# Ledger of designs, part 7: VHH binders against F-box associated domain-containing protein sdz-33 (sdz-33)

Target 1, 300 residues: F-box associated domain-containing protein sdz-33 (sdz-33), of Caenorhabditis elegans (q9u232)
Amino acid sequence: MATVPFPILCLPDFVLQKSLKLMGVVEHLCLSILSKNIKQLIATLKGYPKCFSFKFVPFTSLTVVGERFKHFSFRFDIDESSQNANLRSYTDEGTYITLTVPGFTVKHWIEHVAYVLCRNNSIKLVLWEPNIDEVYEIVKDMRTVEVVIVSSEIQSCHLLKLFPSLRYLGVYKAPISAQILTYNLLHLEVKTKVTLNDILISNCSNFSISGNDVSDKELNFFMRSWIKGSNPRLTKFYIRNSLRVRDPYLETVLFQNIDYIETHKKIYWRTFEISRPDGTKADVMWDPLYNSYFNMTVQH

## First folded at step 22 (VHH)

Design y6 (from m2 with S30R)
Fold by OpenDDE, look of step 24:
Structure y6 (fold): chain B 300 residues (1-300), chain A 122 residues (1-122)
Amino acid sequence: as target 1 above (300 residues)
Amino acid sequence: EVQLLESGGGEVQPGGSLRLSCAASGFIFRDYAISWYRQAPGKQREWVSTITSGGRTKYAKSVKGRFTISRDNAKNTLYLQMSSLRAEDTAVYYCAAQDYWPLMGSYEYDYWGQGTLVTVKP
């Protein structure tokens, strides 16, 4: 545990602020435990991240990514008998410092770290096969904006109720439900099988699909539907890791019965412009070989 | 070289029991959360169970109460005791390891085994 000089607690605020700016995250965490005043001062310091990520594998670590410190990683060392937890702060060198506070549970540490480093900021949850309800008990007083679920099991309706501020959702292993698809998410990332119907009923602004083999015919249909007014909130549609083979004539299938303009042609990818009757335009980037992706971006 | 080697798979009758093992080498086993996954033919790989470095366990709903995950850090071995096996438990079972050191942007396990086949049939 880092040695914290007690005399610092007696410093005027302006001096203390200067001193705090010279200190690291571990010192901040320690001092914030010792003094409410310091805790408040630290929480107002500039440079801490806007995003606070919890990685639950299950309940294993915290990752804080910020401008000032780049990123900090924490792990909880739990005493199973008492449910007390120590906080391990990892360094870039792969070493760690252990912080111990008698009576602190994982929840206490999470709350403390969140308060000190991410006060008034949104949090990101990365959930590795967790009990969502258990996680919720820890983060219920926080503003969860982004959730990534790496689980074959998902309670879609329950999830949306638990996190009313949810704007970003990643679903990597579980089937995507209609409830999730039709929700007004800013960003939806799916790494499971997605059908054309799923795409068409989606109500997110940014839709990213990975590990799917959507056919050119299906993409053609999607684009035609978009031109006709489908997915009005969609600003970006991205498909990664599609099984495609480079075909110089693929354009004839992909853009069949679509008015388009080729705007860019590279060795491995091509860019096309499509338009709605209302004047809305989208850029379609197609790479069937090198990057194996389809990207449609609505122009603003 | 990092290795995860599953063993213990085989044929078993419904209601039977089977114990799987995953032998780990080439990394600090005790610092990893270790999980079991399974993949049935024509289906996606699904999570079965996880045990943390500290010994905390979690189970998929489909196996809860029937399967028990455990680890022996001295032997660098992960176990899955399966009981009350059902036909739907038929799959290739994989062990996977995740370092508690969070990697930025990583949503995958660090290491995977090759799998062991479990077949539940009359």
Scores: ipSAE 0.000, ipTM 0.212, lowest interface PAE 14.4, mean pLDDT 80
Fold by ESMFold2, look of step 24:
Structure y6 (fold): chain B 300 residues (1-300), chain A 122 residues (1-122)
Amino acid sequence: as target 1 above (300 residues)
Amino acid sequence: EVQLLESGGGEVQPGGSLRLSCAASGFIFRDYAISWYRQAPGKQREWVSTITSGGRTKYAKSVKGRFTISRDNAKNTLYLQMSSLRAEDTAVYYCAAQDYWPLMGSYEYDYWGQGTLVTVKP
């Protein structure tokens, strides 16, 4: 006899479903590689959310985003000659769990994890690899909704052609490129140096900047430009600066030559309203104690 | 509009207790997983504890059994009850919120507090 039934399959269906729902994402993945019957059982487990998407760092790792947005990270252990891959993760106890399926490559693992665990086929790519076409071939059947460019070697010149569902782009060590800034993205996050001109030419709806110290004078220029019609698609503009004790006169610099209404004043944050001539309004929120953030939200 | 403000830090003798608070505003607090992190001088930031929106808790091995994380969704406040404090617990303690989607937090928390200093005297 070649196959012995797994004891969990002997339980009544109601008890089996309840027992499986007490297990976590890692345990479900471990069970799913034991047999095709168990794989199908885990994939069809009803009434229990597993994961919404996963983060893929090509040839390095994947991270499953599970219930309540818990992250479960695995590293690929790749045999370079065969391209067969194992998944490995460390437990809370400081040991590791290795999942092995003979003949599985990185592509097989992505397909398996998506089939068994993913609520939908959404994928977040973190790009260290210069050859984006090879990455595309691995993930082309997935919905790529977010890309983060971590390597300075990568240009984003045809991302929307390859990933038409792309709505979120992060640029951490980006080359200088106006193309990145002009994309009609839902979200653009920049964690590297940007200039005022870069901000003004941007065409995204939600623009987040961190790792920069944008001055109140520059923010004043930006707001005056916005009032005159710049950044017409912008809905939210967020800057996280380094913590600095605020100069007591920063408000006069920030709103110089701007008509505004202060709408909220607390010790932690203040809000203001500014308007375009066409009646479009924006809420500006700002940290009165430290120059640690600036948030502008356009009312639509 | 997003604010995370830590309080309750201070000096304490070894073996003592301290309770940290993190007041949150500008987002829907009850929908977030909220965490405590700490950073000692000259060291990398390290995870201390997390509480999910559903109340599930996890702890770093170094603090398990000594620290208790909790939340009050009605007051938008996160707590860390610290007991049996040791010199190695000296650090700036930060609260952090992890945005679920669609905010782009590829592998870092999206919102951080400014920190509160805890000093455990030798």
Scores: ipSAE 0.000, ipTM 0.158, lowest interface PAE 12.3, mean pLDDT 75

## First folded at step 24 (VHH; from y6 with I28T R30S T50R K61E M104T)

Design z5
Fold by OpenDDE, look of step 26:
Structure z5 (fold): chain B 300 residues (1-300), chain A 122 residues (1-122)
Amino acid sequence: as target 1 above (300 residues)
Amino acid sequence: EVQLLESGGGEVQPGGSLRLSCAASGFTFSDYAISWYRQAPGKQREWVSRITSGGRTKYAESVKGRFTISRDNAKNTLYLQMSSLRAEDTAVYYCAAQDYWPLTGSYEYDYWGQGTLVTVKP
């Protein structure tokens, strides 16, 4: 199909570009399937919104988020017998258009949408099922930088091998392994049980944990350890504790044997500054009463 | 009604000193970070200094070592002690109360004063 001449390509560039800019995502996707030339043109169209995120939920949905919070949502309609997939493009109104291309699989659609709308940007993978190998076959040629694991059955070590370019990892139900914790992640989000030791051995820049009962004593220990040089790559550490004691006076425990400066005070939260001997500083936001969370941001 | 009222402005010779005050009312002063801004004629408003609710201070590079920001929560008053004043310090000085957002580390501008004029003239 790439060699079929299209009269539209004979238009002056400025007219063609203008026309294409007036078209929607569905039209762009359709035209891009019909002609490689048009596909390339659309992909390189000046002013085309840059894709910030390309989220793939295996076998379910594809979401593209562009500039200015423009998003495009797609779903796959897969024929299990033929493995052919249709793409349903959803509008903000909840309606959808179905795109059908003979022979197109989920992989074809992902690649096509990624090329046209995301210009080969990185992929966010959301895994709700343990079938990582099948998913890998689909996305192996793409750059996966973010993975969210919701399933408890996924082997974490295998995941890291499959996605060497992984920068962001969310582990919501699976147990977190030492391999994951010590991995050089930009962002690690864990919604499962995490111990103090896990936190201390973590090597991520941004560590967010929820659903944990990390005590103020443990946090104190962590901060003290940080002051002594632990977690040198840490930029942000966030904990949302659901069972935290709502005691505004627990700062005495939290900051025991720590030199700190209170920098902000509000009704529900307080911010403190702690420092390493080397001069590195961190802001610690503590909210025991309202949100029951701990947020430490290292100043770089 | 929320009010911020600046005072202490005036004419001063280069090298001189002035102390500005900002009196706040109508809100919980102690919970807010407060900043000084200034706007010279024909120029954009620029940040000068900030003091957090906890008392941490920051200064623009242009005023470091010369200006001192302080607050008195009991009096709901912000101060700016200016020393070694220069011609380039000539501006209308505004105080602003800012709400700090801990998650983003950003300040939201909530309240502004009407400003007080500082003129540094030989």
Scores: ipSAE 0.005, ipTM 0.220, lowest interface PAE 10.4, mean pLDDT 83
Fold by ESMFold2, look of step 26:
Structure z5 (fold): chain B 300 residues (1-300), chain A 122 residues (1-122)
Amino acid sequence: as target 1 above (300 residues)
Amino acid sequence: EVQLLESGGGEVQPGGSLRLSCAASGFTFSDYAISWYRQAPGKQREWVSRITSGGRTKYAESVKGRFTISRDNAKNTLYLQMSSLRAEDTAVYYCAAQDYWPLTGSYEYDYWGQGTLVTVKP
């Protein structure tokens, strides 16, 4: 009885795909600049990352985030007069290789890396000390969905006008403005000083504070205000405090004049439930040993 | 939401063993380098061990040869096997997931667990 012959076309594709998937990101980028055909071939690989971050000034770089390429960073070696750029790849072993394409600018590299490694227009920006208008010219045709501001030189209200699709914002060293606080962000992360008033006027859904100690008295006031109806859009409120030796008055101060139900009690973490008069509940979790975090999750 | 939850802490005698676990959720665990840190009361936080996404391990000199870090990406769990414990190992142990940019020493993201207490009786 006759049998179906083995398809010859499947063997070369399978072997080629397996070989390329064993190579690292640097090898893929090296191959991708050799010819248009090789660039297209590498771009057809599956399993590449869905999103990547772009870090700006004092040295501009890209970080690829994905299943197997999380730790690769790319740094641009920019000629200030021409704005032509070479891409330097930093390996885990601390060595560099330099990729050169004549005439490539930072924008060309961003587009090339996105085409080859992550076919999306969604980006994260990490802004260290950039001119935001120069950054915008590089990324204006992409959808910026997350921005982290490290430096105080960014004009925050201008940022909102440039990136209307922004849902995630991190502010590390710059003073946070009332316009950003009241903006309806999905997530706001702050590593600079925030006041209790800043917390109370915020309109984000998820608010994360770190690198800045919020006192137990301030947390108590916030929770009492929330019980009375403040922060109506808030879903998650997370604080990472500086690690410190346990304050013996922590529980007394934190929950003073608050009706609560303790739902979990361990040496390492405790969980509580508080409620609004309308029945809306929030789960509160805190660190009883070092007061290193506070987490409140609202059930809507 | 990113969450790291340590467990397995407790009291042991000197020379004893303990296994710590860190359960991770809310992110793609296999993409991150994960570390253990510890902090004794009144002291600075101290790095203990790190395992990369590719499985490479590194240890602080104070624990080398006594501690073993490992990860189970299918269970989104980090482990620290601690052996030959000494009184100076008494601390709260934290796991941390880091998106680390090695050239600058800066962290783009920094997620920490709540900690688990290890007490080695004198």
Scores: ipSAE 0.000, ipTM 0.211, lowest interface PAE 12.7, mean pLDDT 72

## First folded at step 26 (VHH; from z5 with T28I W101Y E108K)

Design kc
Fold by OpenDDE, fold request of step 29:
Structure kc (fold): chain B 300 residues (1-300), chain A 122 residues (1-122)
Amino acid sequence: as target 1 above (300 residues)
Amino acid sequence: EVQLLESGGGEVQPGGSLRLSCAASGFIFSDYAISWYRQAPGKQREWVSRITSGGRTKYAESVKGRFTISRDNAKNTLYLQMSSLRAEDTAVYYCAAQDYYPLTGSYKYDYWGQGTLVTVKP
């Protein structure tokens, strides 16, 4: 069926460009499907929000965050029998427009949206008990830089092989393997049980742990180890423990055999400075009672 | 109501000494880092010194070794002991209370005083 050319497709490029500048994201997405030329023109438009974040929740949603924190929210309507998918573009008011392209799958839509709205092919994956292989098939042609896993069944180490550009990893339920811990991630966030040994062998720059109960003695050991040169890539170490009742002013255990300087204090938290022999310093925030926080930031 | 009130300014000869005070009220003084700033005529305001809520002190290079910042939390008062004063130290001196954000390591100035004039002249 000869796609009756939309009259707009017959316009000169300079007119098209002007018109495109006045159109919204939905129009761009639609027109870019109809014409390669238009697709190219859109890509050259100045002021297109450089995609700061491209978040894909497999088979559920797509969120694009542009400059100035403008959000574009999409949802997939998937036909399970054909694997074809429609794209619902949502407004801030909660209304949506459905985009339908015959033969388009989730993969087609992701690639299309990325092309139109994003200049880079980087993607953040949020995985909710997914089949990782299936997800990989969808995103394999993109650069996955961030993964959040909320699953007890997914082997995190497999992710490192699948996504060589991975920089940020969140693991919320699954056990953390030594492979993950020793990997040179920029950011590792875990919400599962972590041992002192796990912390010591970690090679990420930013390590965030929540849902644990790391003792002051263990934290003391970690700090002493750091002072001796452990975790050389560490820039930030954050632990949120379960709430406990303790004396917020008792620092004897935490800083045993450590030279430290108190730098700041409030009712529920205190900050300290510790130093390595090589002159490297770290700021330690300690909130043992109110938030049960321990945060160490290495000074650069 | 939050208030910072500077005092102790005046005229002094070069090489002389002066002690400034900043009395704070209306907020939890002990929770804040507090700084001295100064603004000379026709110049921009510049940072002079800071004392953290933990008592750590820092100084601008121009005043290092000559000025001493201190605080008395019981009195909600900030002090600046100035010695070996120079003509270039002539300025209106301001105290400022800063809230510290430990997770970011940043300071935000929340409160400013009205200032006290220090004039160093022969």
Scores: ipSAE 0.550, ipTM 0.820, lowest interface PAE 0.8, mean pLDDT 89
Fold by OpenDDE, look of step 26:
Structure kc (fold): chain B 300 residues (1-300), chain A 122 residues (1-122)
Amino acid sequence: as target 1 above (300 residues)
Amino acid sequence: EVQLLESGGGEVQPGGSLRLSCAASGFIFSDYAISWYRQAPGKQREWVSRITSGGRTKYAESVKGRFTISRDNAKNTLYLQMSSLRAEDTAVYYCAAQDYYPLTGSYKYDYWGQGTLVTVKP
C-alpha cells in the first residue's frame, strides 16, 4: 500500500509518541493500517495498555481486554460475496464505528488487531458451534492460541489435532470420547451423559458435569479412588445433579470407608476435607437438597 | 442488628495469659466461620486465627502453639485463649464473622467487631 503521506508521520518520534498516547484504539487501528512504521510504533508504545486477553468468536466478534480491565469489543461485518469484512468497534456507550479496509478479511482484521493491541500475547479462541476447519484456517498462523470450544458436534480426534493447545472444552449434547477425557485439558465441561468410568479416566484439571445424576455411591467410589491416587491432575470436580437427595445430612453412603473432617456446615450444604496418604487434601462440598451440587477442590 | 462485641482485653506482662471473648448477635452464629484479627499500632491488620462452622481451627504461625480459638454456639460466643504473651502481641483484637463460599473456597467478611485492646508490657 502506497504510504499516503500523513502530516503526523512527519513529526519527531517523541512528539508522535506523545500524540499517539492521546489517541484511542480506533485511531491506533486506523493509523496502523496506513503505515507500517506507525503500526510498529504503536505496537511498541510504552505505556500502551498491554493486552491481557484476546478473545475471538469466529465470524462474530473480537474482544480485547487490556490492563485495568479496559476492554475493546469488535464485531465483524462480512460481505459474503467478496469475503471482505468490516470491523465495528463498539464503545461502552453502545455506539460503534465501522472500519473499512478494501480487501480486508476477518483474518486480516484479527491479525491486525492482534498485532497492534496484543503483541506477544496469547490469543484466546472461543468457539461456539463453529466450523472448526474454517476457524483453523484463520488462526493457524497465530503465535499463541488458547482455545475454548463449546460445541454439540465435536469430532474429538480432529479437534485435538487442529488445536493441540486446547485448554478449555465444553461438550454439549454430544458423546464425549475417551480421547478428550484423557487429554490434558485445563477445563472440561460436559452436559451429556458421563459414566463413572469416564470420570475416572479423565485427565483434566477442572472437570464440570451437568445434566447427569451421579449417585452417592459413585461419588464415594470416585473419592476413594482419588484417595488411592486416581486423577492426579485434578484440581476441581464439580457436578450438578438433577435429582435432589431427601436428607442433606445423610453422608453415610457418600463417605463410606473414607476418613473425612467436616469443615463447614450450613442448612443446605456441608463441606468436608479428605486427604491422600501423601498429604494432598481436598475440600468436598455437598449440597444434595437445594442445588444438588457436588464440588471437590484439591488443595494446592 | 448484627453485633460482634469483643471483651477480655487488658494489660498483661510478658509470658502472661488472657482470654478474649466475642459475643455475637443478630445472625446465625453457628453457620459462620469466625476469626480473630489484630492490629498493632502503625501496622496493618493481620489474621490471627479462625474456627470454621464445622469446628476446624487454623492459626497464624506467629501465634501457633500459644493461642487457642474456640466457640460456643449455644452462647453465640467466640473465644481466644492467649498464653505466653509477647510484646509483639500488643494490638487491638477484632472478631470477624465470615461466610464461606464452598465453590470458590473463599471467605467473605460479613461482620466485624469494634475490637478489644491487648497490651503486653513488662
Scores: ipSAE 0.381, ipTM 0.734, lowest interface PAE 1.3, mean pLDDT 85
Fold by OpenDDE, look of step 27:
Structure kc (fold): chain B 300 residues (1-300), chain A 122 residues (1-122)
Amino acid sequence: as target 1 above (300 residues)
Amino acid sequence: EVQLLESGGGEVQPGGSLRLSCAASGFIFSDYAISWYRQAPGKQREWVSRITSGGRTKYAESVKGRFTISRDNAKNTLYLQMSSLRAEDTAVYYCAAQDYYPLTGSYKYDYWGQGTLVTVKP
């Protein structure tokens, strides 16, 4: 690559650092392409957030979200024939600057942006309905701390192998495997059919279920299982949009053979406290009529 | 109009007993957690006791074993039975109604009474 002699590249490092601090993200991205030295200097600048969320919309956009709501939005203009891509950086005002580098693909841009903005920071990958194989090829070399994937089509075994830092998983339409359920996810959101057995074998900290008809009897069994020591990692379990039969506060079914304390009551919901023998407590919210959901939160 | 009216305050000797009442009106009393607070002269207001809408009770360490909080939903009234009173219990006592947010596990104070004075003097 013919080093275009930019005068700025000839500046002493201390001057260059001062100048770089006055520049924006787009300038940093541009200059970092021109010089490895500058690229390294930029990567050491303290001006970028310590935590980044890297949101991928496959082949269309990249969003970097930092702390305190600072965000950078990028889009890719891809030539489908050559797979070359231009990077568009958007401003808060809705304008954008286009960066063009001959031979750069989307992958090159992502790597470049990640290096410049996130090299010394924790990276959270947020993937929405991704092509897993394609995304993996792009991010396999990145130092990821956390991976969030929301997808309707996921092969669970492949997913866990590809993303060892997977912490959050949303499954909307795909079947959920025992491997995923027993995995130590921080958050699992399921919008597909889940059985009682699935719930009982789960090993996630936060478990959210939607679109399921879980009976009070099943919930009772779940709570009893928890009291007996199941899923010690559980912090929250909640079910939304449960089709519950208009039965009055059937506390008798829900808490059968469970020692509980009613803590709060309102027109449409009640809260209860249950306890493990080891002293661990959980708050249970039950709203059968208005919101039709069950929520159990373990107290810490 | 929402109202909380404290009563039962007065002067009592150390070791004595006193029963405070808080009469509530203008809201669904049974849906709220109700707390007692007190403020001594020159001191900050401190939490004394709470009873949830479900009847669960909590006490500050300073009053545990001596004070008993209770409620009568039919009468929209909160009570505080105080026993073994000490000079340090001298304060204006306030009742407060709190709305509970189950998703966050937090209480929000919605309504306060005007307070009733309790003086413990030899």
Scores: ipSAE 0.487, ipTM 0.792, lowest interface PAE 0.9, mean pLDDT 84
Fold by ESMFold2, look of step 27:
Structure kc (fold): chain B 300 residues (1-300), chain A 122 residues (1-122)
Amino acid sequence: as target 1 above (300 residues)
Amino acid sequence: EVQLLESGGGEVQPGGSLRLSCAASGFIFSDYAISWYRQAPGKQREWVSRITSGGRTKYAESVKGRFTISRDNAKNTLYLQMSSLRAEDTAVYYCAAQDYYPLTGSYKYDYWGQGTLVTVKP
């Protein structure tokens, strides 16, 4: 492919700014590596919407969220000897375009993209099975607005210290700790054993557990405790993929000593409503479909 | 521009096998969780199987042990190997690329293919 010199680099700032307002996210990123002047103009462009945040997936890709929630994904191509990194994207024809800046590492790219494309140099992190210390070293100097971590084994106060913006945590292999349970997460997903005590001490808003055998008697105790005011931050509580065999006399055990209204939403699953004395209501759903055993949603 | 192109559908006798393919373009395929869905005549679209970017698989109970999902990141292609087919498996099968983080508040892209028809003769 023939290369033509790019004359936009010779234009006055005012003309450059008008031209830049007509361009999209990919064009801005491409131009931002050509000139410090253009980089600065894009970063400070008035009247041009900047990305709200971007997702970082360590060691694989960078996703930028553009206008109307369009996602633009780039793959890191890392030279392991030097740690120099290029960004690659594919064209519609199945070829690719590579963005190269001499000496840029993954950290340099993340900082550059956040500066140019994201408001206030801020990022949203979405991490899948991360090396937590390695990720922290990349992003520690940046402002994070929220962190989502899905991990098979991360569970320590170290994690909470490194990422105070943590909102979402998935714990898949290790026993859940009291430190994590009592933390004010928006969402906690656990695939290991969760006891009644763990449920009662939890402080997350949305609590999902899988592969657990929490008995109907234990759920009854939990619901009676909730009616008396336990778990005040809880909005949603799910048990998924339970090993527990359903009690054929559901009302006899699960709702013993609980005032409820059966509300029935569909013919193949049942719903119930319970209330606190202050009028706060929760919907309880029994769902025999593949992934659900117990589902409670609080109406705040 | 994102495209998902299904192929490999057709007619088959009960107990037969088919292999569906989904060719992906316009995004970094290796970063996405990709799923198969199906829609039988007069029924809601239902989830069939999912494979994460890391290769972890899940299956609907109705297809466990009969269907195998796989991906080839070098070819940007998703596969569904279907065996022991039954009349109840007759449906239009769709591939879908979705956010591989299923938690509340994750950004979602719902990219769908055009579908490929699988017919299992009675």
Scores: ipSAE 0.000, ipTM 0.184, lowest interface PAE 13.2, mean pLDDT 73

